# Ledger of designs, part 40: miniprotein binders against p73408

Target 1, 371 residues: p73408
Amino acid sequence: MRQILIAPDSFKGTLSAGEVCQIALDVLAPEFDCVAHPLADGGEGTLEAIANNLDGQWQTVRVQGPLPDQTVDACYLWLPQEETAVIEMARASGLPLVPVGEHNPEIATSYGTGELITHAARRGAKQIQLAIGGSATNDAGLGLLMALGWQFLDSQGQSVGWGGQALGKVAEIIPPVLNAFPQVTVLCDVTNPFYGANGAAQVYAPQKGADPAMVQRLDQGLRHFARVVREFDGFEINFPRAGAAGGMGGGVAWALETKIESGFTAIAKLTQLEQAMAGCDLVITGEGCFDHQSPQGKVVGGVLELAKKINKPAIIVAGQCQLSQTVLPNVLKIFSLVGPDMPLEKALQHPQTALKKRLVQVKQYLIQSQN
Key: E = the ipSAE of ESMFold2; O = the ipSAE of OpenDDE; V2 = 0.75 times the mean of E and O plus 0.25 times the DockQ between their complexes.

## First folded at step 19 (miniprotein)

Design ff6 (at its last look DockQ between E and O 0.93; V2 from the best seeds 0.87)
Fold by ESMFold2, look of step 19:
Structure ff6 (fold): chain B 371 residues (1-371), chain A 109 residues (1-109)
Amino acid sequence: as target 1 above (371 residues)
Amino acid sequence: SDEVEELARQIRYLAKLIFWIARYLKKRGDKDAADKLRELAYRIRDLAEKFEETGNPEYLKQVAELVEEVAELIDEVLEKAEKTGDPRLAKFAEQLAEFIEELAERLEK
């Protein structure tokens, strides 16, 4: 009769959050009343986690890819009951879409993500949750905004074009008249500012293909754009989180007058995690974390914080976990997939088997505690 | 609430449109109209932020008063743009006037 909420992140690279939930249900559900609530933090697997929780409709749209001569079929999730679209920018403007050796944030555009937003607005969305992880771009969302009708012109009155190279050319900004436009919320978990030593270009452009000289040009472009924004309406765009996704956090928040939220917080609200947890006696959460050096993920941390807030005990199942039960008083027990009977190499090769083995141990633990 | 946040956002976006017209007019030498519109845009944005933070409808009433003043100025901008043959300004001003009319109706509710 014990009601158990299964609320995991994906085990990145091995199992989706939905797969983790299904394995847990298969192991536990004959003896325990379990509720699946797969989660994400706004990165990989966000749309799939939401689709497992809510009655959504996948929408596939042919849009501009990150490279100027590239088109892609990108999908987003339409939630008609919530009047909400959930969009992962990486599906239109992400690094995985760029062929090896062609990574270049000076030319990569976010235009296709703007096309997804336009499609969702025409579909009737009142809210858009925009997950911005995994981008190929450093254009501050200029491409996205141009797809929405914004014009960015140089000193000669010509379009600045696409990519991070365009930022330093902006002399005039012309907003479109957008009435009845959906609220676009940017989902991000980093606090990097728009430019500077900890800004978008310095911290993130190298992984998108920028060499040191390009990093400096991109940072200078972001600084120039920030000045143009300040001249336009006095807004200081160099705030915490503004640097996410090559400056898209700042660009979209400023241009569309929207807010940036934590990915976990937004997804937890959308899927009503607190209400689901309140209806259960225990929560099981977890994450892959097979890289022993990785910090605790936002999903596990957020689930544990909520569980503590509403006095629910928790069990953690993770690939490898650095957490101690003495640091986390509401955690009854931590089960690591990796251990003496399951070395790291074997767990990565057989993640379903490793997880099932630990969940059987969770089941035995729970049965023993009922006796 | 979600409705408060969405309305405040729409009001802040109105201010952004006003900032553009004000900047456009200043570049063309119409400094008096530009300065007035820019001052109104700052005040509208400030009131929208206070409305969002508090939910207090008194701020919304103050926004409505400023929006009426903006509407009159935008009508004058549109008339001047048509008279002087500035089709980009005329198109933007016409679209903005429609935006303002729809927002004013929402503010009365």
Scores: ipSAE 0.835, ipTM 0.943, lowest interface PAE 0.5, mean pLDDT 90
Fold by OpenDDE base, look of step 19:
Structure ff6 (fold): chain B 371 residues (1-371), chain A 109 residues (1-109)
Amino acid sequence: as target 1 above (371 residues)
Amino acid sequence: SDEVEELARQIRYLAKLIFWIARYLKKRGDKDAADKLRELAYRIRDLAEKFEETGNPEYLKQVAELVEEVAELIDEVLEKAEKTGDPRLAKFAEQLAEFIEELAERLEK
């Protein structure tokens, strides 16, 4: 009996990776021995995907929200066996936490994310995985760093305060002496530099509530901060990925002397995807690209690359798959949720039904292939 | 390896702390000490990067030598800070000395 690894991404806006796995299990079992391995890219649903794969403990902490007068109950995932905390900054400093009409990346702070990190460190984390998608902030991680004990002072020796507005005021940096502080790995899949035309402010601040004038001020703030950092220790913070989460990628990478990693790669390592795949005969992966979103299905692509590396056949189940079988020799077949029997609108309205219908076809295909 | 990366990270963070002291001393007018510490910080950081890239323990030996030199300079800074009544500098220097001691123990293993 073929053992099948089910390793999907989320179908963004419709189904979680865990839900996809459950539907696949319901359809493919008991005819096939199936192992669920939900994946994520470090975006929304990352904690849930990891919690489904590993024995995680949810930690709830009351922290500073994205706005100065706001407190939130934020959850992160503690992995006791790995001594690892997985933190989504969006739970503390995320765009959805900001009330409608109050989006302001000049004011929004990442301080609460730093409080989560501090809590995880005190809990005994040796490693912290920090997913930085969905930020409300353009503060280069200053708030986060302040929560860890960093001081950023103006020309008068006073704290610069919070938000993107603080960046242009930084004149002095004081690092804390952090003994035995856990490694904080930033999970990010964007390549934006810290500032400039493709930088944090110009690309992402508008969706966080910035008007054109605010975007310019924020970009100037990032430029100023980059200069101060360079003067401090010679570090060039304007590198690819540094612009992630309003410059938090660069700010945290610089301050904590860490790297920015691909969310998929980090999650695949943490959840031991390669080992799980090695134990299976076939991998089924997929993503819910219903829109012409970037062909960079990082999860599906990563799974397929790994499957190729270890010589495992793969099946793709996707909403709209732009991947050609001709480019992927180990891909047996691609199943699209959308087809002649399932219009896009119906698939969007009834994603579970659409997926189930395709998985029945996958099942039939697999049975026929064994004969 | 994860161990190499972690150790390299700690060494780079040490360099960051030294950069702060160097900058502080420069502002205070202690140019010679500031320049020396800044130089050492760059050298330590560069060695940490090479260590991370190669995993060659020879770089750790070189770091250890430079860290000893830093430790001596930090002791001098601490004494001076105490003598001049700069409690901010004194406290930072004390904490940094402790950090160096802990790191030195790891570099010897």
Scores: ipSAE 0.862, ipTM 0.957, lowest interface PAE 0.5, mean pLDDT 92
ESMFold2 (binder alone), look of step 19: mean pLDDT 83; pTM 0.828

## First folded at step 20 (miniprotein)

Design gg1 (at its last read DockQ between E and O 0.94; V2 from the best seeds 0.87)
Fold by OpenDDE base, look of step 21:
Structure gg1 (fold): chain B 371 residues (1-371), chain A 109 residues (1-109)
Amino acid sequence: as target 1 above (371 residues)
Amino acid sequence: SDEVEELARQIRYLAKLIFYIARYLRRRGDKDAADKLRELAYRIRDLAEKFEETGNPEYLKQVAELVREVAELIKEVLEKAEKTGDPRLARFAEQLAEFIEELAERLEK
């Protein structure tokens, strides 16, 4: 075995993908030539995962926060070689930025995310990758679009303002004339439509601080906005994935004439995962919980599909494993952090130690397999 | 290709701008111009989608023809806006004319 690719997801709540890679390098080197390739799904840690794989420059911009009276210092990643900016909306318009007790998706705005996009465009971005996980908002991206020069007016010709409350007031849409504006690709793994029982408000607004009455108002707002869009240009905004980030997926896709892509697929392409994997003999991947859904989606599933496609063996290192090895023919072995020697509670309290212990076993397994 | 996707995106965005002007004109009572521009916007968007799916440059030629027709209509809109004292419409029409000119140069390459 000449080279090992280490391509994990984050262990949500315990270790970043980068930390997992570093621990793996510490254990497996120098016995094996190892390449770290941390991955993400377009959620938390996406910027860090990309920054670890590509030469990037952190850009810090003071922008509007999720609340009207709030400003935040938000960072995004500039990739000068690719002329690409990677933006996490959560850095400007994210749920963690809202103080406890002030969560309100009727008021929360995506305007600051639009300011980041504008900054990136001015910096010379040809492409913008927009990760939209972790939003505080249910404004269908209206704030973001307003920062780009879009106007949304009520029946009196006045601006509708900010937040989910604005959606039901939209009567007129004025697009900006944008010359040579970069392509914005929205990264999203959810399949929720724009409105309805499975829509943005009904599914995600409660976790953003909406009570049942607010959820109904927000859903009606999304329905109203969808009608106005249809009247404007005939576009049907109620498609799968449109409900992502409180309707931002649909709003941005419609307004900027862009597509919504899987976070993993976009990151894998941007970081050249296939090329990196092709140069290796083995791939080690993993996540916090490997279950029956893991092989069909997310980072680990994507890595395993790619490994299968190019005939590379894989090892999985998971926090918890609920699957038997027999399910995946290209998987050599699955290692679980949790085991008889490591109770779940202890693994959660000391994730680094738990991971290191399993990686030592991976190392031993690999050495024995070469003999 | 990335180039096809980008060009298709720009053409669809042009159609979006035309939809706005068409709606604006309809509100002003210029129904004939509004209906014509709306029709052209739908046709341009449809051609852009077909171009993105197929990469066939014949769709770009068809787009270029429709864009010329739009450019003429926008010139008329601009002249009317100036004559009637509608500076908002005039400004938008000017910006759109510039956008069309830039896009037309790309369509002819």
Scores: ipSAE 0.873, ipTM 0.961, lowest interface PAE 0.5, mean pLDDT 93
Fold by ESMFold2, fold request of step 22:
Structure gg1 (fold): chain B 371 residues (1-371), chain A 109 residues (1-109)
Amino acid sequence: as target 1 above (371 residues)
Amino acid sequence: SDEVEELARQIRYLAKLIFYIARYLRRRGDKDAADKLRELAYRIRDLAEKFEETGNPEYLKQVAELVREVAELIKEVLEKAEKTGDPRLARFAEQLAEFIEELAERLEK
């Protein structure tokens, strides 16, 4: 019996990666031996995808929310065998936590994410995978770092406080002496630099509630902070990916001397995707993308690249997918949920039915190709 | 490897702490000690990067030599801070000395 790895992203807005895997197991499993390996790229659903692959323990902590007077219950995933914590900053410092009409990246703080990191360190983590998507903040990680013991002082020796408004006030940086502190890896899929036309403030602050004047103040604050960092140790913080999550990528990477890695790469390594794929005869991967055709997402692209590397054939199942613009050497066939027999509106209303229909077609294709 | 990356990170973090104390000393007028410490911090960071890129333990031997020099300078800074009544500097220097001792033990394997 042929063994098939089911390694999808979520079908955003309709089906989780775990649900996609379960439907595939239900359709394929009698005739084919299937291994579920749900994936994510460091955004929402990342902890759940990892929990499906590894023996993890959910940790819930009451921490500072994005607004100064707000407390939230945030969870992260503790992986004791891997000595690793996986933290989604959006659960403590995310935009969805901010009430309608109160979005303001000049006041939103990342302090609660730092409290999660502290909790994980006390729990015994030696490694922390920090997913930074969906943030409410533009504080370059200053709040997070303050929770770890960093001090950022103005010209009068007083704390600069929280939020993006604090960046332009920084005159002195006092690092804590951190012994035996876990290695923090920042998970990031965007390439935006710290400041400038394509930087954190100009590109992302508007969706976090910034009007044009605030965007200018935030960008100026990031530029000022970059200058202070250069004066501190000569480091050039305005590099690709540094602008992710309101400058969190650059701030944390610089301050903690850690790396920024793609979300897919980090998750694939943590869940041992290559080993799982090596043990299978082919891989089925997929993504939602119902509302606009695109060539492939980060998870699908990463799975296909790995499959090519280790010479495994692949099948793609997607909401809608236009393949003609991308070279896909190991792909046997692409199945789109949307088609003549399944219009977009019907697929969105009945996503499980649409996926099941295509997976039955995948099964028939595989049975025929074995002859 | 994981051990190479983590040790290199710890060495770079040492350099960050040295950069801070060097800046503190310069602001207080101890320009000679500040300049020396800042130069050592740059060299330590550069060696940590080379060690991370290559895995070559010879870079760790060079780091160990510089760490000993830093340790001597930090002892002098601590003594001066205690004599002049600068408790903030004294506390940081004590913590840094402990960090250095722990790192030196790790560098000896």
Scores: ipSAE 0.852, ipTM 0.951, lowest interface PAE 0.5, mean pLDDT 90
ESMFold2, look of step 20: ipSAE 0.846; ipTM 0.949
ESMFold2 (binder alone), look of step 20: mean pLDDT 83; pTM 0.836
OpenDDE base, look of step 20: ipSAE 0.869; ipTM 0.960
ESMFold2, look of step 21: ipSAE 0.845; ipTM 0.947
ESMFold2 (binder alone), look of step 21: mean pLDDT 83; pTM 0.834
ESMFold2, fold request of step 22: ipSAE 0.825, 0.831; ipTM 0.944, 0.945
ESMFold2 (binder alone), fold request of step 22: mean pLDDT 84, 83, 83; pTM 0.842, 0.835, 0.840
OpenDDE base, fold request of step 22: ipSAE 0.871, 0.873, 0.870; ipTM 0.961, 0.962, 0.962
ESMFold2, last read: ipSAE 0.831, 0.833, 0.835; ipTM 0.947, 0.945, 0.948
ESMFold2 (binder alone), last read: mean pLDDT 83, 84, 83; pTM 0.840, 0.843, 0.838
OpenDDE base, last read: ipSAE 0.870, 0.871, 0.872; ipTM 0.962, 0.962, 0.962

Design gg2 (at its last look DockQ between E and O 0.89; V2 from the best seeds 0.86)
Fold by OpenDDE base, look of step 20:
Structure gg2 (fold): chain B 371 residues (1-371), chain A 109 residues (1-109)
Amino acid sequence: as target 1 above (371 residues)
Amino acid sequence: SDEVEELARQIRYLAKLIFYIARYLRRRGDKDAADKLRELAYRIRDLAEKFEETGNPEYLKQVAELIEEVAELIDEILELAEKTGDPRLARFAEQLAEFIEELAERLEK
């Protein structure tokens, strides 16, 4: 019996990676021995994807929300065997937590994310995987760092406060003396520098509620902070990926002496994707939209490259496919949820049904290929 | 290895703490001590980076030597802070001294 690894990304806006796996299991089993391996890119659904692969314990902590007057109950995932916490900053400092009409990256703080890190450290985390997608903030992680004991002072020796507005006021940096703190790995797939035309503020602040004038102020704040950091220890914070989550990538990497890693790579390592794939005969992967960028990108691209590396055939199941079936040598076939028998509108309204229908076709294809 | 990366991270963080105290001293007008500490911080950080890249324990020996020099300077700073009535500097120097001692013990293993 052919063993199949089911390693999808989420179908953004429709199905989680776990739901995709479950539907695939329901359709393909018992005819095929299937192993579910839901994946994520460090964005939305990362915790759930990991929790489905590893024995994790959900931790709920009341922390500072993105707005100064806001508290939230935020969850993170504790992995006791790996002594690892997986934290999504979006649970504490995320855009969805900000009420409609109150989006303001000059005010929004990452402090609550720092509280989650502190809680995880106290819980005994040796490693923290920090997913930084979906942020409400452009504070370069100042709030987060303040929660860890960092002080950022203005020219008068007063705390700069919270939010992107604080960046331009920083004149002095006081690091905490930490005898032991977990390694924090920042998970990020963007390559944006800290500031400038492609920087945090210019690219991402508008979607967080910044008008053009605010974007300029935030970018100037990032530039100022970068200068202060250089003066502090000679570090150049304007590197690729530093602009992630409103500069949190750069700020955290600098402050905590850590690296920024691809979300997929980190999750694949943590969940032992390669080992799981090595034990299978075929990989089924997929995402919501498979396009010309997909083979080089995130989860599906990573899975396909890994499959190629270890000589495993792959099948792609996509919500929408804009590519021909001959994208990669190890890709046997691409299946699109949307097709002549399933209009886009119907697939969006009934994603589970659409996926099930397509997976039945995958099953038929696989049965025929064995004969 | 994970151990190499962790130790390198800790050494780089030590360098960061030294950068702070150097900057603090500079603001107080203690330029010579500040310059020396800043130099040491750069050297320690560079060695940590080389260690992380190579895994060569020789870099740890060099770090240990520099840490001893830093420890001596921190003791002097602590004494100075106490004499001048700077409790903020004193507290930081004490904490940094403890951090150095703990790290030095790890480097010997």
Scores: ipSAE 0.867, ipTM 0.959, lowest interface PAE 0.5, mean pLDDT 93
Fold by ESMFold2, look of step 20:
Structure gg2 (fold): chain B 371 residues (1-371), chain A 109 residues (1-109)
Amino acid sequence: as target 1 above (371 residues)
Amino acid sequence: SDEVEELARQIRYLAKLIFYIARYLRRRGDKDAADKLRELAYRIRDLAEKFEETGNPEYLKQVAELIEEVAELIDEILELAEKTGDPRLARFAEQLAEFIEELAERLEK
């Protein structure tokens, strides 16, 4: 085996995807020719993974934070050769920006994310990849859209204001004339609809600080907004993925006439993962954990599906793993960081050591396979 | 392709602007113009979706015909807005007319 693609997700909370790649290069490179291809799923770490694969320019912009009286310095990645900006909503409107105990999706606004989009458009972006994981908001993207020039007015002709509280007040929607505006693609991996039992408010608002009464108010606001959209142009906003990031999936897709894609799919396409994999003899992938659901939408699952499609063998290095090699026919072997010689607590405290130990075992396995 | 998708998106956004001005006209009592524009918006959006699905430029020719009908109506609406003193409608109609002209040039490519 002459060339190996190292295409991991991050080991969440312990090692970035780039760090995993570097450790693998350090362990394997003398005996094997390795190509680093760090990946992400559209959540935290996405910009860094792309920056490792493509020449990009970090852009820092002072924007509105999630709380109305808050400003933040948020950054995004400008890719001039691709005429593309990659924006993580969480850097402007994310839950980590809100002090513990102040979480309130009825108040939190996505306006700052809209300001990042406006900045990228002025910078010359033709495409914007908008990762929407980690949001603090349940405003259906109204804040974002207002930053782009949309007006949402109540029955008295006044602005509905910011936050999830605004959704139920909307009586009139005034779109801006957005001539020559970049295509915004929303990146998400959840399938939740806009409202209802499996919708944005019922499923995700509690973790953003909503008590049960607030969840009901937010869900009713989303239902009202859906009705207003239907009256506007007949569009049914309550579709799969529309509920992502507090309804931003649906709100942005409808308002900007754009699409929602899997985060992995978009990142794999942007970084040309298939071409990189086709040029290698074997792929090593991994993540902080691995289970039966990894082939169904996580980075590891997407890498394995592609490897199977183009007939490339794979090795998995994961934090913990209960899967058998029998279930995954294109997988040569699975290495778990946690095992009899590396208990979970020790692996979490010393993740670099645990990973190095398993990669040495991967190297020995590969040398044995060549001989 | 990316170019097909981007053009289809722009045509769908035109339909969204037409839906808005149609709603505005209905609210102020101009129901005949509102109904006509709303019908054209639905047809334009449907053609954009067919163009995106097939890549067939014949759908763009049909879009071009419909936006000429829209442009004629927008000119009439602009004159009505000025005569009745509705600056909000006049401003939006002017912006929409410019959007249509730029899109029409792109469709001739």
Scores: ipSAE 0.839, ipTM 0.947, lowest interface PAE 0.5, mean pLDDT 89
ESMFold2 (binder alone), look of step 20: mean pLDDT 85; pTM 0.852

